# Designs tried in a protein design chat: VH-VL binders against Rho guanine nucleotide exchange factor 33 (ARHGEF33). Part 18

Target 1, 176 residues: Rho guanine nucleotide exchange factor 33 (ARHGEF33), of Homo sapiens (Human) (a8mvx0r265to440)
Amino acid sequence: KRQTVALELLESERKYVINISLILKIKATFQGSDGKRNSKERSLFPGSLRYLVQQHLDLLHALQERVLKWPRQGVLGDLFLKLTNDENNFLDYYVAYLRDLPECISLVHVVVLKEGDEEIKSDIYTLFFHIVQRIPEYLIHLQNVLKFTEQEHPDYYLLLVCVQRLRVFISHYTLL
Key: E = the ipSAE of ESMFold2; O = the ipSAE of OpenDDE; V2 = 0.75 times the mean of E and O plus 0.25 times the DockQ between their complexes.

## First folded at step 11 (VH-VL; framework fv_roledumab)

Design d1 (from a4 with heavy chain T50D; at its last look DockQ between E and O 0.32; V2 from the best seeds 0.00; counts 0 for: pae E 3.9 > 2)
Fold by OpenDDE, look of step 11:
Structure d1 (fold): chain C 176 residues (1-176), chain A 122 residues (1-122), chain B 107 residues (1-107)
Amino acid sequence: as target 1 above (176 residues)
Amino acid sequence: QVQLVESGGGVVQPGRSLRLSCTASGFTFSSYAMHWVRQAPAKGLEWVADISYDGRYKQYADSVKGRFTFSRDNSQDTLYLQLNSLRPEDTAVYYCARDSLEYWGDDAFDIWGQGTMVTVSS
Amino acid sequence: AIRMTQSPSSFSASTGDRVTITCRASQDIDNYVAWYQQKSGKAPKFLIYAASTLQSGVPSRFSGSGSGTDFTLTINSLQSEDFATYYCQQYYSYPYTFGQGTRVEIT
């Protein structure tokens, strides 16, 4: 059922957002009043990270509202169309994130390894990975919703366009 | 109704220990980082400590580092602050506060408890 | 630690007045600033985050501005329920720190 898959998407987004919020907490630990810490923070984390997290939070809230109002409005495609269109900065932030990520990974390896905090290093890498893999996960979720959507349903073509956009985006970046 | 309720405050002598609790209700406690903020009598607010949603990451103010221990039990929707080696300057109302980061994107304090008073005096 | 210098410490105002409170950070903290209202004997109330974003449920007469080191809380038309102490807070880096507070009293 569409509603079941929509709920799965919502649950996935909730867990994802909660999980990646930890990266901002970790980032704050490197943004000390110490010039050295500030420099490390700028180097270790992509500049677009904060904005991406905010975009995901906004999506979570929108999804929650839609799922709660599912009997009245069981449409999700418009949310993801807005997310992936040229008027929204989400994909731009993501591109910036992906661009900066290799260098950040390298710097985390060097800096955090020297400090001997393997747990933090592992968490940073895991969170970086989760952010990268979120776009493919959206594709999977939307395909699942589409699978249970009739052609006459108002969400059908919206979902088709979203799936296509996500596929194109994924095809352009090898990290995904 | 989202609510935080502190308890465990009291009057103690310097060098003694006290354990504060904060019970959360009305929201998914395990999804939020939490903070302690204190306020000495007729003074301003001072951040004390925070703990991540999973309890793995903790931060402390320098004034309490090594003396205070922050923990949480997500199964009980409860925070704990163990106050050791208490000093007169630790005298304050202690507030627990919910972190806004997970839902607002910024690490501010969106929900506060009523506070519990801790008095350290000879 | 980052110091937040709040001014003034206290002042008197009347209902209907435009009120301005300032907070200066000891270093550049971008927009990582929150504002709180605290009434006597009560816990602080969350008003503004990200220097200028109004918390849901807070009256529109409240506004925040600033970036870098200088921040401002403005009450466009002071109401009777607005007499309280206000605090700025930075969450740019640990330890998180507050301004010393501004007490808004009734004339």
Scores: ipSAE 0.714, ipTM 0.893, lowest interface PAE 0.7, mean pLDDT 91
Fold by ESMFold2, look of step 11:
Structure d1 (fold): chain C 176 residues (1-176), chain A 122 residues (1-122), chain B 107 residues (1-107)
Amino acid sequence: as target 1 above (176 residues)
Amino acid sequence: QVQLVESGGGVVQPGRSLRLSCTASGFTFSSYAMHWVRQAPAKGLEWVADISYDGRYKQYADSVKGRFTFSRDNSQDTLYLQLNSLRPEDTAVYYCARDSLEYWGDDAFDIWGQGTMVTVSS
Amino acid sequence: AIRMTQSPSSFSASTGDRVTITCRASQDIDNYVAWYQQKSGKAPKFLIYAASTLQSGVPSRFSGSGSGTDFTLTINSLQSEDFATYYCQQYYSYPYTFGQGTRVEIT
């Protein structure tokens, strides 16, 4: 029920974080025979990406603690409330990510070669879109948790606020 | 408690080989990229090599490339550094270190072992 | 490779002093700088990453600043346990490189 939906959220976060490791495959593709990386490799990705990765890892660790040791009255809303709080830079880094992304997409054509490189281009686009889609995915997961949360539950109001914050964020920013 | 323990150091003649190991405990070893860093006697720190969390991607400093081989066994939570064709300038304390950023890597080194001494002399 | 130049190479200080160590990169490395403390006979200890972010458990008397090529580590009120050698490190590109070290000694 509620725990089952929370486990789905945790597992989706694990999968998301592991999928970010796609960056290692991309980095390896750009390394030369001397083992040096070129500086254009770092400009392929929005500057905020590393900070977003750290915050997603922090969330994964917090979810693991809460969901794997799930008490009868498990609370999740506080984690996402902290993540979306105005004092937290998470949403600001995400906005910066979205604003930088079009230029980064255009650079793909400059950095990667023609037909022999289509798999690499696909990997880069997959990484970019995984990150773009993650906030909408959080909204879906939290709505599912809220669906199984009674209004007397300590998590109910926290989840409502989180869902509203995510809806507002998504409505204000175009993902295309 | 998070811990890294190096072993396999010793005194060897130039041209010989040595294998260092590093055992990890207290954290999910298979989610972290790992590094080797060395420090010659009374000198500063020199990055030697890294390896991705899954062992697929490796990088080496120019001074050791072609002579050193980094590997990991995630089932035993252990790193290995094979030191071939050793030279006197390879004399140093060798530290294993954990990359601070899970999966992604390419970050600072938040956990260090106590080091193992390699001396190359004739 | 990116060279990291620390200054000073050493200096003497007393408990309670404010200590500032500088590190200069040979090219723009954004904020990809870490700082480490090393006491004699021990492994380095992680203090700061991203130029200014303190690692969990590091005393608040430590702070870092800088972006681009010039970075500083500051100890606001030196304690007896802070006498050590300090290293900056860039992790912007391979090979990752360290500064020469700055030894902070008792007067």
Scores: ipSAE 0.267, ipTM 0.711, lowest interface PAE 3.9, mean pLDDT 85
ESMFold2 (binder alone), look of step 11: mean pLDDT 92; pTM 0.939

Design d2 (from d1 with heavy chain W104S; at its last look DockQ between E and O 0.31; V2 from the best seeds 0.00; counts 0 for: pae E 4.6 > 2)
Fold by OpenDDE, look of step 11:
Structure d2 (fold): chain C 176 residues (1-176), chain A 122 residues (1-122), chain B 107 residues (1-107)
Amino acid sequence: as target 1 above (176 residues)
Amino acid sequence: QVQLVESGGGVVQPGRSLRLSCTASGFTFSSYAMHWVRQAPAKGLEWVADISYDGRYKQYADSVKGRFTFSRDNSQDTLYLQLNSLRPEDTAVYYCARDSLEYSGDDAFDIWGQGTMVTVSS
Amino acid sequence: AIRMTQSPSSFSASTGDRVTITCRASQDIDNYVAWYQQKSGKAPKFLIYAASTLQSGVPSRFSGSGSGTDFTLTINSLQSEDFATYYCQQYYSYPYTFGQGTRVEIT
């Protein structure tokens, strides 16, 4: 059962990363040679977005490798401990993302309304939302893995700490 | 092994149309954005177009906008480039390339096909 | 469109040489630069992205540097298989554009 839920986490991350990578492509369409386009880019997208996507890509690769070697290792908690510790910038990027997001949403609404592209607006909002909801989703996934982890398993306490860290983080931000 | 194979090139007269194909293998095609890049004889590389993994977003170079149409069939692991209203300046080797965005976070070209030659001449 | 200007267009070098190729962007593009190698009659090969990150499988003698407008590809100790044409590329904004290329020839 641990392997099954680990695979579910991996597949979830794969789909998530593929999906949010699209936002970088969309972001590139708002970058241009003129100052107006650059201004729109800074206004429409949080500055931490690129770094967050990179962090998720790194996690995906790490998860993939770990799941492929599951019979030998079967541990996931260390990956998320590294992700959520003070030495890693992941949570800092997320905080920055969340701080910028309300203004970005407002500006996307104004700019896209002027351009008349409702599909792009919808996609941007959807992708913004997916990024926000990813932390709670990690909590759910890790709780599921923990549910099928014995106390004597090396991953047990790692997962417990991760779950607690994520809960604390979520409790501090109303957007999550 | 990851591989891209282009086909459909040939010799055509100006104003005619041609359809290029690119078949992917060795990776999850539907997870990657794709590009076309062309190279005129003894010239440099020119980006032509890209398409998102789901085919919903397409970008074109100004030199081909309105004449070329990029599409994909994820069920067949195949890209298509419809070349309409061809001009002599469209003469080039056309490469399909995999986007590295979904892998590295950067919108570069990590895998290339061997290319297919398109010649437009009277 | 953002213009990428490479220098030099071509030059001769010997095996063992330290080789440097430069690329200048017409505007600030942060680190949104990739480098490719193309041998005669072959498709381009991916070398570097994000200006300085080496693609997996590429020899460590290749390195990239730069940010903003000025970028450099360096080959530390040129090997016989490195004689080729090199291209820089920006993916900062559409349309994506390449430098005109630099041909590294054998002395």
Scores: ipSAE 0.837, ipTM 0.926, lowest interface PAE 0.5, mean pLDDT 93
Fold by ESMFold2, look of step 11:
Structure d2 (fold): chain C 176 residues (1-176), chain A 122 residues (1-122), chain B 107 residues (1-107)
Amino acid sequence: as target 1 above (176 residues)
Amino acid sequence: QVQLVESGGGVVQPGRSLRLSCTASGFTFSSYAMHWVRQAPAKGLEWVADISYDGRYKQYADSVKGRFTFSRDNSQDTLYLQLNSLRPEDTAVYYCARDSLEYSGDDAFDIWGQGTMVTVSS
Amino acid sequence: AIRMTQSPSSFSASTGDRVTITCRASQDIDNYVAWYQQKSGKAPKFLIYAASTLQSGVPSRFSGSGSGTDFTLTINSLQSEDFATYYCQQYYSYPYTFGQGTRVEIT
């Protein structure tokens, strides 16, 4: 039912946030505790990463409020409408992430190979890839919610707009 | 609504122990790294320790390392700081504070408790 | 450990004044600086993170700036509730350290 599909979206966002938080933990390790690192080591990670983590945390909190207090908070479309709005730069940060990623992957490979940290390298690549996939995953989740949403439901038209916006975005970033 | 409440402070003799507690409410405690910060009378702030959201990773200031132990119970939304081998220079108000960034931590402290006073005096 | 040096140590001001407090780090810490306000007998209150980002609910008369080693907290048009001690803090690396504080006093 609608609540079950919404709960799946909530849990997927929780797992996603925990995953990308590992990237920030790894980044903190490369900052150096003795303070002798040069600033170029910071470019191992996309500059938009911290902002994306915060935005996903905000989304997670909003989803928890709506999904766990169902049916009082049974509308989800407004959350994704705000997130994908022209006035919000959330998706712009994803575009910046995609542009930064090839150089970051190259630099991580060089640094990790020299230090012999295969465990960290494997984790980083998996986590970087998960961020790339997250917007397409939202499309799938919202389509599933829409599948169980009656046309008379206050969420119906909000979800339609959100699905369309995500489709347009996915089409555009494939071309980048 | 969101709050942290410290307890367990008091007056003790040098060499003795205390256990401080911090109870959280109004937020998902198990998602946040937490910190202890202390302030000696009429002095500035000193970071003491932190603990990861799941309790597995802990860091301590050099001044307390080996004497203080930080732990948490996520089922009771409660933090514990065991203060062993107390010295007069440990005299301070002890604050618990929430890291502003869920899960990863390593960010600023956005919520503070009211503090609990620890006085170490002969 | 990264030293955070605040200046001035105290500052006398009147309501309506513009107050500027500086904080210098002993090394490049990017923008990993927070600012806190502490009134006598109270816990610190979070104002600013990432050197310049205001926490929700903080009045817009507060602003932060800087990167690298030099950081500034500015209070435009000081209000009666703004008389307090202000601390900068680095969260770039362990151990996290605070400046020694700047006391903003009534003239």
Scores: ipSAE 0.152, ipTM 0.668, lowest interface PAE 4.6, mean pLDDT 84
ESMFold2 (binder alone), look of step 11: mean pLDDT 93; pTM 0.945

Design d3 (from d1 with heavy chain E102W W104S; at its last look DockQ between E and O 0.66; V2 from the best seeds 0.00; counts 0 for: pae E 2.1 > 2)
Fold by ESMFold2, look of step 11:
Structure d3 (fold): chain C 176 residues (1-176), chain A 122 residues (1-122), chain B 107 residues (1-107)
Amino acid sequence: as target 1 above (176 residues)
Amino acid sequence: QVQLVESGGGVVQPGRSLRLSCTASGFTFSSYAMHWVRQAPAKGLEWVADISYDGRYKQYADSVKGRFTFSRDNSQDTLYLQLNSLRPEDTAVYYCARDSLWYSGDDAFDIWGQGTMVTVSS
Amino acid sequence: AIRMTQSPSSFSASTGDRVTITCRASQDIDNYVAWYQQKSGKAPKFLIYAASTLQSGVPSRFSGSGSGTDFTLTINSLQSEDFATYYCQQYYSYPYTFGQGTRVEIT
């Protein structure tokens, strides 16, 4: 049913947020105490990372409150509409993340190899990739919710707008 | 409701070892990074170590690196700190603390235990 | 390691006073600052993160401000339960470090 697909979205977001929180810990390992190791504009990690993680945390909390107390007329589209709103900087920060990422990957390759921490390097790449794929994953989750949403439901048109916004975003900024 | 309880403190001679434990309750332990912070008598707070939610990443203060080992058992909701080659300057109350990362995006210490006393003396 | 220096080390105040405690970092740490309150014989209590965001359940008389290297904790109208030692802490980079503490005492 619709609630079952909404629960899958919630659990997916919970797993995602817990997993990407590791990247903030790893980032703190490489942020130098004397500041001369690198400038903020030349960074091993994208500058928008902290903001994106905070937005995902906010979404998780909103989803948890909404989905665990699922009324018969449960609505999710408003949460993603707020996230993708033109006045919200979320997608703009996501674009900044995607633009910074190739340089960050290059630096991780060089810096981590010198330190010999191969496990950390692999995990950083995996975590960077998870963030890249999260917008396409939201699209898939919202399409599944929409599949079980009747046309007269309050959420129907909200979900349609969200799906359209995410589809447009992916078509302009994805590597594939 | 949310609680951290330290144990394993005591009086030991220099050069000996001690194992501290911290048991968590009232929250999903396996989602949180955790820390040890110590406070010598009449002194300020000193961060000692942390461990990632899954136990894979660990960091230590320079003063304890190579002597202390942090681990966790997520099936028992328990943290362990192995204190080896203890020195008199390791004398302190040792607190375990929960990282606020998953709900705030910041590594602040939102829940603390009441501490366990470690005294290293001749 | 990033050094956090608090000022003053201690001072006396009366109930109702506006109390200001400062914390200076040895380098730019953005807003990666937390504040804690510790009463005698007790574990520290979390007050503020991200320099200015109050933890849930913390009275609104507490506020934090600052960025970069200079940070401030303010108690707008001191209550009898606020006499304690206050610590700032940075979590910008490892090792995480605390200020030396500021003791707020009854006059």
Scores: ipSAE 0.566, ipTM 0.822, lowest interface PAE 2.1, mean pLDDT 86
Fold by OpenDDE, look of step 11:
Structure d3 (fold): chain C 176 residues (1-176), chain A 122 residues (1-122), chain B 107 residues (1-107)
Amino acid sequence: as target 1 above (176 residues)
Amino acid sequence: QVQLVESGGGVVQPGRSLRLSCTASGFTFSSYAMHWVRQAPAKGLEWVADISYDGRYKQYADSVKGRFTFSRDNSQDTLYLQLNSLRPEDTAVYYCARDSLWYSGDDAFDIWGQGTMVTVSS
Amino acid sequence: AIRMTQSPSSFSASTGDRVTITCRASQDIDNYVAWYQQKSGKAPKFLIYAASTLQSGVPSRFSGSGSGTDFTLTINSLQSEDFATYYCQQYYSYPYTFGQGTRVEIT
């Protein structure tokens, strides 16, 4: 059952990363001096977005390797401990993302309204939302893995710490 | 092994149409954005078009906009480039390339096909 | 469109030489630059992305540097298999554009 839940996490991460990858293409459309949408002085996208996407890609690769080469007693908690510790910039990038997001949403609304491209606007908002909701989703996934982890399993305490860290993080931000 | 194979090239007269195909193998095709890049004889590389993983977003170079149409069939792991209103300046080897996003996090080209030659001449 | 001006167009070098190729963007493009190697009659090969990150499997003698508008590809100690044409490319904004290419020939 642990492996099944781990696979669910992996599949969720794959779908998530695939979806948010679109935002980088959209972002490129608004960059440069030749685009109709480049009249903006401020970015429609949070500055930390590129780095966050990279972090998620790194996590996906690590998770894929760990899950596909699942040992008798698979461990996932170390990956998320690394992700959420103070030595990693992931949470810092996320904080920066959340800080910048309200202004970006406002700018997207103004700029896209002028162009009349409702589909792009909708996609941008959806992708912004998916990024915001990813941390709570990690919490859910890790709790599910923990549910099927014995106390004596090496992943047990790792997962507990991760769950606690994520809960604390979520509690500090109302957007989550 | 990751592989891209282009086909559909040939010799055509100006104003005619041609359809190129690119078949992918060795990776989850439906997860990747894809590109076309062309190279005229003894010339440099020119980006032509790209398409998102789901086919909803397409970008074209100004030189081909309105004439070329990019599409994909994820069930067949195949890309298509419809070349309409062909001009002599469209003469080139056409490469399909995989977006490097999954490896690098950037929108570069990590895997290339061997290309298919398109010749437009009177 | 963003222009990528690559220099030189061609030059001759010997095995063991240090080779430097430059690319200048017409505007600030941060580090959104890739480098490719193309041998005669072959498809391009991916070498470097993000201006300075080496693609997996590429020899360490290859390196990239630069940010903003000026970028450089360096080959430390040129090998026989390195004689080819090299291209820079920007993916900062559409349309994506390449430099004109630099042909590295054998002396």
Scores: ipSAE 0.789, ipTM 0.914, lowest interface PAE 0.6, mean pLDDT 92
ESMFold2 (binder alone), look of step 11: mean pLDDT 91; pTM 0.929

Design d4 (from d1 with heavy chain E102F W104T; at its last look DockQ between E and O 0.76; V2 from the best seeds 0.00; counts 0 for: pae E 2.3 > 2)
Fold by ESMFold2, look of step 11:
Structure d4 (fold): chain C 176 residues (1-176), chain A 122 residues (1-122), chain B 107 residues (1-107)
Amino acid sequence: as target 1 above (176 residues)
Amino acid sequence: QVQLVESGGGVVQPGRSLRLSCTASGFTFSSYAMHWVRQAPAKGLEWVADISYDGRYKQYADSVKGRFTFSRDNSQDTLYLQLNSLRPEDTAVYYCARDSLFYTGDDAFDIWGQGTMVTVSS
Amino acid sequence: AIRMTQSPSSFSASTGDRVTITCRASQDIDNYVAWYQQKSGKAPKFLIYAASTLQSGVPSRFSGSGSGTDFTLTINSLQSEDFATYYCQQYYSYPYTFGQGTRVEIT
């Protein structure tokens, strides 16, 4: 049912946000200094990362408020319409992220960590790509919600537009 | 409602060990990174250690690295700080604190316990 | 480690006064600063994050400002419950560090 699919989206977003928040703590391990910054370490993480994580946090909190009070507020499309709006910086931050990512991955591979910390490089790689895959995952979640949304429902047109916007974005900005 | 309660403090001789605990209630413990912060008598605050929400990432202040071990049990909503090779300069009130990152996007300490006193004296 | 230096170490004030406490970081830390209030015998209380954003439930007489290396906490009209020690804290990089504290005392 529609509510069940919406709850799956919320739970997916909750787990996603908690997991990617780790990358900010990992970044804090590598940024900072003895009073002078190493230029290599300034390039290890995409510059848009903090802002992307904040956007995902904002979405999570909006989803929690909307989905947990279901069905009184049974519309989701407006949240994703706002997120994918041409006036919103969210997708622009993703474009910047995707542009920076190849160099960041390259630099992470060459970083020498203390013994016992090699797992952190693997985790950085996983988290970097989890962020890349989140937009395609949103598309799948919204398609599932749309599947159980009747044409007369207030959410139908909103979801349809969101799905189309995400498809266009994915087709233009793909990292494989 | 939201609470952190530390325990396990006491008086101990130098070179001995203690294990501190912190129990959480009123929030989803497994979603938050957690910290230990200490305060020597009539002194300022010193960050001691950090642990990720799942326990995989840990950071320590240089003054305690190699001697203290931070762990968590998410099934019991409990933090542990193992204090080994204690020194007189480790004498302090030890607070556990919740990281606000999941809530605010920034690593402030938004919830604090009342602290447990550790005294290292011969 | 990033050193946080607070000024002054202490000072006396009266209710109604405007109080300003400064905090200087040993390097650029953007806006990764939090402020805490601690009353004698109590745990610290979280006031401000991101240099200027008030935590929910904090009175509007508190404000923070700054970016880079220089930060301030301002209490617009000091109340009797505001006599306490105030700490700044950076969370830009590990290890996280606090300032040494500023004690605001009754004149």
Scores: ipSAE 0.637, ipTM 0.841, lowest interface PAE 1.8, mean pLDDT 87
Fold by OpenDDE, look of step 11:
Structure d4 (fold): chain C 176 residues (1-176), chain A 122 residues (1-122), chain B 107 residues (1-107)
Amino acid sequence: as target 1 above (176 residues)
Amino acid sequence: QVQLVESGGGVVQPGRSLRLSCTASGFTFSSYAMHWVRQAPAKGLEWVADISYDGRYKQYADSVKGRFTFSRDNSQDTLYLQLNSLRPEDTAVYYCARDSLFYTGDDAFDIWGQGTMVTVSS
Amino acid sequence: AIRMTQSPSSFSASTGDRVTITCRASQDIDNYVAWYQQKSGKAPKFLIYAASTLQSGVPSRFSGSGSGTDFTLTINSLQSEDFATYYCQQYYSYPYTFGQGTRVEIT
């Protein structure tokens, strides 16, 4: 059952990373050869976006490897501990992302209204939202894994710490 | 093994049309954006077009915009490039390439086909 | 479009040499640069992305550096299989563009 929920997490991450990769494609379309387009890019997309996408991609690769080697190494908690510890900048960049997001949303609204491309606007908003909601989704997934983890399992306390860290983080930010 | 195989190249007269195909294997095709890059004889590389993983977003070089159409069929792991109103300057080897974004986080070209030759001449 | 200018266009070198190829962008493109190797009659091969990150499976004698407008590909101790044409590419903005290429020939 642990393996099943781990696979669900992996598939969720794969789908998530595929989706947010699209935002980088969209972002590239707002990078122009002129200063005006460059300015729009900086305004429309949080500066931490590229880093966050890279972190999620790294997590995806790590998860894939762990799930593939599940019979030998059925541990996930260490990956998320690394992701959420003070030595890693992931949460700091996430905070920066959340801080910048309201202004970016406002600017996207204004710019897209001028260009008349509602589909792009919708996609940008959807992808922004997916990034925001990813932390709560991790909490749900890790709780599910923990539910089927015995106390004697090496992943048990790792998962407990991760769950606690994510709960604390979520409690501090109303956008989550 | 990850592989891309182009087909559909040939010799055509100016103003005619041609349809290129690229068949992918060895990876989850539907997860990757894809590109076409061409190379004229004894010349450098030129980016032609790209398409998002879901086919909803397409970008074209100015040199082919309005004449070329990029599409994909994820159920068949196949890319298509419809070449209309062909010109002599379109003569080139056409490569399909996988976008590395889903793997590296950067929008480069990590996997290439062997290319298919398109010759436009009167 | 962003122009990528490589230098030199071609040069001769010997095995064991340290080789340096330069690419200059017409504007600041941060580190959105990739490098490719193409041998005669073959498709290009992916070498480096993000200006300095080596693609998996590429020998460590290859390295990339640079940010902004000036980028460099270095081959530390040229091997016989390294004689080829090299291309830089920017993916900062559309349209994506390549340098004109640098041909490394055997002395």
Scores: ipSAE 0.874, ipTM 0.937, lowest interface PAE 0.5, mean pLDDT 93
ESMFold2 (binder alone), look of step 11: mean pLDDT 91; pTM 0.929
ESMFold2, look of step 12: ipSAE 0.545; ipTM 0.818
ESMFold2 (binder alone), look of step 12: mean pLDDT 91; pTM 0.926
OpenDDE, look of step 12: ipSAE 0.873; ipTM 0.937

